# Ledger of designs, part 4: VHH binders against Glutaminase (glsA)

Target 1, 327 residues: Glutaminase (glsA), of Synechocystis sp. (p73903)
Amino acid sequence: MGIGVNSDPKVVHHQSIPKPNAMAIANYRAITTKQWQTWVEAARLQALNGKLPQYIPQLSLVDPGNFALDIGDQNGIIYEAGDTDLTFSLMSVVKPFLWLYILHHRGWQWAEQKVGDRPSHLPFNSVEQLEQDGGYPRNTMVNSGAICLAGHIPGATIEQRCENFLTWLNHTAQCQLWLDQELLASVHSLPNPRNLAIAHLLAAKGYVEDATLALETYNQLCCLSGCLKDLFKLGLMLQCPQPPLQPDTTARVKATMAKAGLYEMSEAFFRRTGFICKSGVSGLILACLPAPSPTIFACYSPPLNEEGNPVAPLALLEFLAEFTSRN
Below, E stands for the ipSAE of ESMFold2; O stands for the ipSAE of OpenDDE; V2 stands for 0.75 times the mean of E and O plus 0.25 times the DockQ between their complexes.

## First folded at step 1 (VHH)

Design p01 (framework vhh_podentamig1)
Fold by ESMFold2-Fast, scan of step 1:
Structure p01 (fold): chain B 327 residues (1-327), chain A 118 residues (1-118)
Amino acid sequence: as target 1 above (327 residues)
Amino acid sequence: EVQLVESGGGLVQPGRSLTLSCAASGFTFSSYAYGWYRQAPGKQRELVAAISGGSTLYADSVKGRFTISRDNAKNSIYLQMNSLRPEDTALYYCAAEKYWGSLPYDYWGQGTQVTVSS
């Protein structure tokens, strides 16, 4: 199919998932336990060079040495390391699942009226980008797209909307996520002025009905929390969807993650590795890895690099990319 | 080195006005969003006003009374506070935030005290 470049921010062309320059396919079950342990030790040491986010007080107080890793597929865990009892907030890792929820319930024809599926040429989550695009968000992985979609979750109240999303996600992924009320209070104590400006611009341009409702629903979704097992199950839902969830719907979500899941480095990283990732500021990377069996990478380590991506999870993905390129 | 320096605080009577200034240095001023936050004793820090791109936002408690503005040529932001009330008494902080992909950047000034009393 011929796919054209659309320069109009209000018109979206349906595009297949971006293709890497060379696809690295590996059997991750062939990697030795000693090799995994060496990579984990090196990644955890690199995390000492990272920093915790300071704009959410509860996230600034976590132990920077916290670490948990699961790599596995539909047949089970391939490798596990760290403290698997640790709990963490999803933050931006919720965005792929909000996109999945909207696509599943409303369909793409409705969704494309509210949000695009285009690469960003400007810094992610900028008010200036949204202004240039007339209030139409570039994609669902930027804050403007996610806030817009959060404004369209059904429910009579903010609490009911969050509960409807949470109940659906827990049932569909077979996980046990919960709303961290203390973290939500922490977010409310230091509101993000970018997100406030975004929500009001979306309402002013008619993409959401109520700026406050959209933003507060989004805040609650970012504060949904769980453990490593929950994060792994969310990844399984993306890689191995079960009816009534459609494989083409999860493929669309993964295509957007490939374009925008790791902030500024997203498309370049995907082009080089074939790895489809989403990071969150609490220290999470969830990744879908190319393999004979669809593979999930779920990793938690709070310290972030200068781009805002978790240091240790990213280092582990770089080790895996090097391994797959040699084999 | 990034620096935010607040000024203009002080003691003022109810119903009067006060203007706070925040001078920014050590970075490209136009690349950042700016906010004014306040914290009263025994209370959590709260957003008062924000300016990002062409948009300004205000807390409901100050809407219509306070005005945030910026002067890119002077690398400064301002908070014009009118019709001041005793409940506006707090330490006022200037904050500069970069886009998400520039984390962890969280720049805060040292704060300036505003006291509204007779």
Scores: ipSAE 0.000, ipTM 0.218, lowest interface PAE 15.4, mean pLDDT 83

Design p02 (framework vhh_podentamig1)
Fold by ESMFold2-Fast, scan of step 1:
Structure p02 (fold): chain B 327 residues (1-327), chain A 118 residues (1-118)
Amino acid sequence: as target 1 above (327 residues)
Amino acid sequence: EVQLVESGGGLVQPGRSLTLSCAASGFTFSDYAYGWYRQAPGKQRELVAAIYGGSTLYADSVKGRFTISRDNAKNSIYLQMNSLRPEDTALYYCARGYTSWREGMDYWGQGTQVTVSS
């Protein structure tokens, strides 16, 4: 009943991973190729009920039938389907890696002064939530948190900041992401008054030095693009970190994903399935699945549901959750 | 108070041209981005062309054939469609730029039918 110190926007709770309602440990290698094919066909059919995002014009022009899936672990791919040569932007999937970058370079003690780890009950782009919190972002998976952190990437220019982040991410994950300049132009072609208001509020309250620098750096990071192999390697970095990454740092990132990675459905989905997920508006879900061998789920399908989560990737995760609950 | 009204649709033969117009009223026209979208029977609604200030974007299927333009003095957006094909047959919508994809477009017109048939 009491409000207590937990209502203070500058106080962060000690971070812990929410526990699933059931123990969701699965042997994904026991799933037959025929079962995988049946699930993929059903998930792709469900995607016909989805819609492409309209607020970024280039994302509205992709083929809604595009599909690519990898599920695997450190020992290799368990199952692969679709067109693995398709390229896509990370969009919000970049947020866990921005958080990882800041934790790795600045540490948690510095980071907690700039961003919280509490859930938001308002949309991911809410100016109202940030106003209520005095300019202190709720968590790193909402736009305010990511824009704030993007403002603290080292570099004299927006381009240098993006390049420093991209070089680190490609080296650490052993992937080959690039900045999609045409997509960046597309992002700039339509107004985004909510993100602009967020950036200005962060600057006005002293959480970033320059609103434009923070927002434009964030925009460039969202336009980092790759293929299925790159997305899988990003997941492998979270599940199986290699030096110089610390396992406690990746564990903290995954804890935030469990609370906020799928917008309003995040905590409920994690509590039911044990799956740690992050979605992106380009049609991506990257997920960390509990298993005897830590498993990565990387899936691309552009059509989104009403909440903004990709329809086919989410349907596949539901099939996996049902399999886990019965086995 | 905000209104978007499309006009200029109709039946045309393949290879011909058609110009769509969109009249906007009830707000400050110059402050917004605009797009032309289409929806063919059995297909998803897709963005055809977009304009923000002096910058334009086109779907690959229409690039080189269609031209989007704006007239701020007349509060109007245009889509010039050249070398029309049967697959261009669709209901064409004028739309004002988004605040969030989850919220959808702020405003849409009622649409104008374009039929390309011999």
Scores: ipSAE 0.000, ipTM 0.194, lowest interface PAE 15.7, mean pLDDT 84

Design p03 (framework vhh_podentamig1)
Fold by ESMFold2-Fast, scan of step 1:
Structure p03 (fold): chain B 327 residues (1-327), chain A 117 residues (1-117)
Amino acid sequence: as target 1 above (327 residues)
Amino acid sequence: EVQLVESGGGLVQPGRSLTLSCAASGFTFSSYSYGWYRQAPGKQRELVAAITSGSTLYADSVKGRFTISRDNAKNSIYLQMNSLRPEDTALYYCAKDLYPGRYFNYWGQGTQVTVSS
């Protein structure tokens, strides 16, 4: 309704993160291989109730039985399952890293002028929410926020902007992501009218200078692709940042993920589990798990639920949350 | 109101051909992309073919056998299905906007295609 209430940068609660109702302080290394196998089998079976995304033709043609899981920490992998050589696009999982890039290079004071840090009560692709907010995106995990930030990556061309981001991300995370040109062509084959409207509204309100440049850069970033090991390393960068990357910067990114990383269910899920997650429409969930040793959950399974979250990865996180809450 | 109405389904023997039609109304047809999806009992819905203003895309399982086409003057989408196989048996759906879980991702009741002797 209307514009809504935005935080003043000076207000302390603006920088707060949702607190979990219960902290899962689990030793994930104590979980037996048989328990992991049981959960994986159950999660993969639940995926039969999901559906593939239809708005990107390349993603609609993947094998819905595809599955890959890594859970681990800085000391190594705790459990691994599925086909770890499968490649996939990051899609919306790129958004936390775009936010991290902007915060690292431009700082919070600059970033706050372009994007907020509050949950959205409307869908992640809502033009209506952006209109109500006068063109100011609610947060970096919704499409409007990510498109806005993509418009501010330095570079003379869309390709140079993507390359600058990709080079930084691969170097910082020590991964080997690449731009999937075939997937990018697939994205262009079926236009997304909501993202186009978002980009034009951002330009009309002065949050980006060029709607097309912002949107096309964002499209290329969503098509950055890798394997399970790359996704796990991205999680390590968030949980165990190394200089020059600042822990306060990764903490801010994780705070936004807690509020908006799983669409409408984000804050409630974080409050219940303590798990900080980001999903992507290709079938990904990347999660930062509370533990004495910072733990990463990286999972790929293409079928999605009605909210657009991957069924099998989410089921596994629910099994983990139940296990850790019972202790 | 966006409306897509599928027709042309039926029972056919293996190796035969069938043409599905989708009649669209309630919007400017030429401005959108379209797809044909299918769902067999106990399986999830899958994309069979998609068409934009300049390109087509096919699932590997139907490539070379199925052809999607559009007629902007008639506000219609077609799926020409050749060399039909028992595994093509499914309920076939036409979609206007292929955006998952949103208002514009419209599905009709579908048209049943059964391939059996």
Scores: ipSAE 0.000, ipTM 0.141, lowest interface PAE 16.7, mean pLDDT 83

Design p04 (framework vhh_podentamig1)
Fold by ESMFold2-Fast, scan of step 1:
Structure p04 (fold): chain B 327 residues (1-327), chain A 118 residues (1-118)
Amino acid sequence: as target 1 above (327 residues)
Amino acid sequence: EVQLVESGGGLVQPGRSLTLSCAASGFTFSNYPYGWYRQAPGKQRELVAAIWSGSTLYADSVKGRFTISRDNAKNSIYLQMNSLRPEDTALYYCATGYEKFGSTYDYWGQGTQVTVSS
């Protein structure tokens, strides 16, 4: 007679963060302008093999040739390319900042009651994973985790909750994000049965009070939009937090990004490169790079690969990783 | 005024070769990416090959058979098409643009017809 073990959804399993197999610490300021230009041209060319997302109509209509890149640190921009006036939605890039918001305002002991920190090898919108876990979200970078956390932003209405988050984020990062109302209407124009099922399961299991409030707040947060300078400042906030943000809080967010920020490839990519990334389906990668100084990589290019990661930003990170491993 | 003029198309038997040329004018040729696209009747336009500053990209269906090249002195790009197949039959377009790529390239030529048949 064997004994079965039940999972307690409120028990936190302290899984170790994967360590990189090798971390090459490189001086990114030593990379020549000609080398950057060559990598940018090659990466943009590779984007022609990518596809625009079809499940959000406004994102399917963007120019697939759009491109913007900043790499820099607290001392300023190291290299800049493309059209820096382009605007884009954060989409899933908002998830690290939602996690940061909750950790900053509610603390870890409260947060661990609502969301886990375990990696997932199933898709980011998996209802099946959430069902297997009894309604307890696997981590904050999957849709279930982010929808759950969005349900706990303070505010009387969906709009007030979004505004409270937006005001905090803009003030803390010193950026100027706004809610793209046309994109929000586009998100509402097609059904998303998986996110709806996730929100209802979270409510049924007691992780959020109101499925609709949680989901619609999450939808508004994904539609927060900005330009390259805003994205870079968000990265700077993660790498170089200023009081009252605690370094331990940003370190916890980055740990989750290393496990789950690039969907199925997250852990393997982090172990190989040491790069901590988060992608969004609008074409964004925001990355925290190891260097003698904390370095930020902020890149926009709409075409996605089959995993849902932006082709050109990922190709640039691959060129950079190969360069740093050789030097 | 940017102009792209394709030439070199025609009727050719399977297994033969053709070289398509695209003559560009009205801008600084060497600063721009260039692509070859094709469209068969009733099908979507697809990328065949692209070139920018020493980097090249090829569709899987043409890798090893087609070669894209450029001649900056002649302001031209070329598509060398070897071992042609009936499925290569299409209208072939040259495209360029610095800020826009793929189906949203800034400038397109009129196209040149390639027909592979016995």
Scores: ipSAE 0.012, ipTM 0.504, lowest interface PAE 8.7, mean pLDDT 85

Design p05 (framework vhh_podentamig1)
Fold by ESMFold2-Fast, scan of step 1:
Structure p05 (fold): chain B 327 residues (1-327), chain A 120 residues (1-120)
Amino acid sequence: as target 1 above (327 residues)
Amino acid sequence: EVQLVESGGGLVQPGRSLTLSCAASGFTFSTYAYGWYRQAPGKQRELVAAISSGYTLYADSVKGRFTISRDNAKNSIYLQMNSLRPEDTALYYCARDHLGWYEKSPFDYWGQGTQVTVSS
């Protein structure tokens, strides 16, 4: 056994929402319909500068002009635009809900033994970071953390694990997500050697029992699909949790989103705006916006910027941040 | 600046072996994943094998016959091809994946290719 036990370079510390820079109290209901329409038009024009993801063929073939937006709270929709019947995959937007599932069912004391809550300074799919950390994922919003957590969903098979997660999520959020089998086949059509390396390293270091089971469960969760109403309801679940879901559990998920939800821009954007966001490569941003009534922003527009964040949804959030700082 | 240069192709009889090499230059080799692709005349380019940090992926048509490896000290990727068949005849390409931003192609740089012909 050697001369002593070398523990993994785990980081276990108090998880709280980082304080935003000084900001005004937002009143989103004061925004006129004409102002919303102007912002939506400007944001959609900016999307012409974006590009579709090329590494998943099904996502590369969508109409780049697709757009849908809901902003609202527990009292109802504040503003709605675009084609609300469009369907899309969650992709990385599933990660906060996987984290929520694990926290709800296993608790934080168990979860902290499998995944950290520190920012990663290397890309979200970095095998090097995971190797340096002895197989312990930095946080739940990087691929290693999400693959690790997917490996701990109960079920004898990949399909049963996905079904258990999907059934819980649909029931808890009152939404109607489904597994897009065509998209899953598209994900499998191009190699992802980095995610494969991540899964094997997690298994080799004992963080998951089965690399293939963890990775393929994660792939299925990323292919869960829905419409704008489903995405809004997922946001409502985070902002306005109902029993048996605990407010401290959703607060912990939102704290991780604030640190890591928008790739490299996450912490800076949160500190400037107070907006807690998660993006997905299908063109989604789901955001929790501070207001006297907790507000949800759900937006779909496929074209992405160089960082991988959707152009039009991000432009709309910048307009809202400007409005918030002005009031 | 970024260069991938394949070598080791040639004419070979069925059942024999070839080793393809890919020499990389102009970037930090150890931080990337790599793949071997092939394209036969009139067909689409297909993935043969991929490697990242020692983990490997193979197409079903070559699994058990081909082995991909890397040598970080030599900045090189290899494809050991055993039990070659006429249907393995193709132009073989080395490719580098892009580190970090998955919305860009996971294989963002290509070599010029090396021809493998399996014929009696």
Scores: ipSAE 0.000, ipTM 0.267, lowest interface PAE 13.6, mean pLDDT 84

Design p06 (framework vhh_podentamig1; at its last look DockQ between E and O 0.02; V2 from the best seeds 0.00; counts 0 for: pae E 13.1 > 2, unsure alone 62.5 < 65, placed apart)
Fold by ESMFold2, look of step 2:
Structure p06 (fold): chain B 327 residues (1-327), chain A 119 residues (1-119)
Amino acid sequence: as target 1 above (327 residues)
Amino acid sequence: EVQLVESGGGLVQPGRSLTLSCAASGFTFSSYYYGWYRQAPGKQRELVAAIRGGSTLYADSVKGRFTISRDNAKNSIYLQMNSLRPEDTALYYCAAYDSWGDLTYFEYWGQGTQVTVSS
């Protein structure tokens, strides 16, 4: 399948990247406050060229100048900027935590029967990719995987399923997330025929029992909202899991994020930087920065680039990547 | 299968020294990040020291007292802990990371070895 070995999406022209015999381990605490301020100012200026998403009305109306940043580790905050009391929806940033929930409660052996852990060849919302794969979603960072897993959250009703997930997530990460009912109404106000087709195909192929239940549970999960402190704690949970959450489970979630967390740029960005990221169209990037320093980058800035990733958070990660390449 | 096995923990008096060892198997030893982490009673797990190639990183609380090293011939990494204090009491874990293989992220953990510093 595909157009020859080198054009096969699973087989990229694999140039051996020489590993240095010695490589500096990043010391994010050595970055001065002045340097952080300079980078934040530059990143926010770049965001002036970004655009708000139009396909969810509530998101198109936010102040494009909103900004909040926390970077820190298990010992606390290294640097903080902007208005950390701002609230936002998780949108696609919820997907790693849905994957975590399923892996934690059902285990890998069950979960792999429902969803893969490999990158998609086509866009994150592609019905065609799901059709090509016989209804088996490529991974949980794309809509087909997330809708499939949402259909397997226990509960008698859509609302109970969302509540079960929300309660677990808040308890496990020590967050105060909530379901934003106004955002949910906004999501319902515009049809999403691609997600509807995905849900029906999953049901037709036996990956979910009920297409409507799966899709509407997924919609509610995307409308879970919080503030920057909540986003940081979600990152800390991935980097520093506490019992009963096993490190092997969070490691598997991070592996999927590395392959698929930034849409089309995921593999190239991870190969270049080692940063493990998930973006969301509300303007979020949550990143787990390279081991062994379990550093969390949590940033909110609404304007998006053409690919749908937030402009200012990406610019900041690029500045950090330059820092790590020199140090 | 990748295996990391810690050893060398025990009960030790304050001011004394202890060496932890982590034996690694099932992968190419020299290309990975290695880290020592610890979890004290009632606290979250924290990074203590890390090594990759010739580069090292230390938590502020252990700088100048602890030294991480590796021996490629024995597939082992070590944590030399000098001037031990009661607050160093913790379960110490070895971890290995590789993020530049064939785009596959690896994160492996040992089972831990207890270090208790008391008089």
Scores: ipSAE 0.000, ipTM 0.370, lowest interface PAE 13.1, mean pLDDT 83
Fold by OpenDDE, look of step 2:
Structure p06 (fold): chain B 327 residues (1-327), chain A 119 residues (1-119)
Amino acid sequence: as target 1 above (327 residues)
Amino acid sequence: EVQLVESGGGLVQPGRSLTLSCAASGFTFSSYYYGWYRQAPGKQRELVAAIRGGSTLYADSVKGRFTISRDNAKNSIYLQMNSLRPEDTALYYCAAYDSWGDLTYFEYWGQGTQVTVSS
């Protein structure tokens, strides 16, 4: 009497992919000052668990208590906290704008020959991934992609290339960014062998003409510095592009940020919070809510988590996401 | 000071022709490439035509109807627009681009000239 094991048809529970919070209209203007203060305090407390980067000496010397926050939209600032006069370097936060520059001037068809637009599952400075991909950078937010693109900025010299980019960016975003020479010297004091390897591999595979020029240009771009107002304007440029920038161009940049702006955690974070982010080792997070909300989140807090992302800004974004989910 | 100044826009009836001009000053005209762009209300700015050396590029929507040209002696770019359609209604911009590569790159834009095609 063979007990026929009735294999119950696996009810594929179509887990309704929760609508990405990205589609929610957040009324951040309804948030009380007290609530903002509470969140900021909480976030800053969390930052006490973070650490300053050690591989760039100048970044290791900043006050870990530094904090600045702007959240706003095309109509202006919704909330501001901290010392907004503090200056900082963009570091990796420059990558979306490098991507924007290339897309604006060369277009996607050209760019796709040099760099991909796929998420990375390996660290942002992985040489191994680049090798596996035959020298073709996975995306523009990892070092290989950024170095590749930096190698294609026009200019007779590295300085001119940086200046070309800087001039364009300042004009387009109405920023007052500048090249921090001291920081650049600090970057030079501790060469990054991984970036060097990346640059050489790119050159060997024909993705850049000169490894040294590409890498050094990238280094200079990373050392572009400004204040919170500049960072906010950069976000505004992405969210509310004005001619001659095309909305499709900024959209593509934001799409890449969603995939890779926080490196390995990018997609999950975007899905959970709805924020498109780019972080930098200097303690910056620039975040955008995609349409219909043009919200820009600009935050500076140097302490980093183990993944290399600023602790306090991430905490704030989580609070905002939670708020949005409840309202 | 670098300037691009568009002119020649106006109100025209469908099927008519119009010639836009862009006068450039403040830089070496011959070293740049040029383009005409347009932005209609509620739409994105789009490339209409570009000229690089002797080569020209046109948007599909204007191909066969529009012609871009340059006069180095006059430091001017032109857009001859024939068989105008209501869909061509837009603010038209002149743009100048420096060479990509070993030269310093600059990008300049005019303030635009309005073209309105209406019966």
Scores: ipSAE 0.013, ipTM 0.283, lowest interface PAE 8.6, mean pLDDT 90
Fold by ESMFold2-Fast, scan of step 1:
Structure p06 (fold): chain B 327 residues (1-327), chain A 119 residues (1-119)
Amino acid sequence: as target 1 above (327 residues)
Amino acid sequence: EVQLVESGGGLVQPGRSLTLSCAASGFTFSSYYYGWYRQAPGKQRELVAAIRGGSTLYADSVKGRFTISRDNAKNSIYLQMNSLRPEDTALYYCAAYDSWGDLTYFEYWGQGTQVTVSS
């Protein structure tokens, strides 16, 4: 029988990263090109069992055989495969960078008044969990947390808020992301009653000023798009932050990713592999891999599994985890 | 047309068990997230249990007492409720969600089945 004090959503949480059961001490540069090619072929074959999102028309119409992979560190690319000219939307991969933006500009003491840092293992973890928590979002990687934070980006309009975020992110990561207007129209073409209910509950409980502004800003951020090189540079910003961006700030973001970056499987996967990941429904996984040199895994493959995680990127991470456990 | 039909509710004494069933039709059963929700008189509707594939989750109030399961061959989900308490008295609803990670575009609800736990 649970005790209520253990579930208080407004208690101040000390940042913690789940400890991996095994620590990967891998030299990824020692992996042969033939081994990489074998893993890529196997992962791409597994993706044939995945599905495209049915309800976002632009995402449903992409070639399910699309694939792009970069693994590298601050010294450069270790291995690259697939079609590196492909472009894609960040979708939920934007959430770590929204958290980083808020932490950088407002500080963690302010941010924790608006959003928690608790894991959430509940499916349908949007409206029902938020209601039980009195409108206080569990963490920044769930929709309620990201919608809440999007409501606090400065700007007079939805467009100005998106532009302020995009300008900062492109400058800080040295990437060239852009807002995909056709994808945004596609997102608006179908109702999303759960995200709408989340936004209204946040406003009703005082966590955002304007439900529509918060939700529509969030929608625009999810439609920010780029290529493999941009995704890799976003990973470099997390793993190898440069002043004025502080390592303790990126460490806080990575701690939340370890708890909640791959939906229901996040904490278990991190504990087993040491890999810190964030997935997006367009087919992305961005991962921070433990290694003697901080390593970035950036992978695009549109087919998703039942939980909404991309099949081929996840299979590649499983191959890497198995390899590092043996070496 | 998506339809969800709950059954198995009724009046039971404290400490007894009930199994609720939800029959689903009009879509590809395995593509959906499923949940059991309940609403007690004068209270908000709350999530009780949820299932997708092999993964299951429970509200703290029912952990260790309730079990959610699915049978893909029968297009059905079940809620096995053990050690029932008067506070479990509620209308129980089956829900199905089409969800791709953070994206939920369609949700479907059954009409509900009454569970009353009293002597």
Scores: ipSAE 0.011, ipTM 0.466, lowest interface PAE 9.1, mean pLDDT 85
ESMFold2 (binder alone), look of step 2: mean pLDDT 79; pTM 0.795

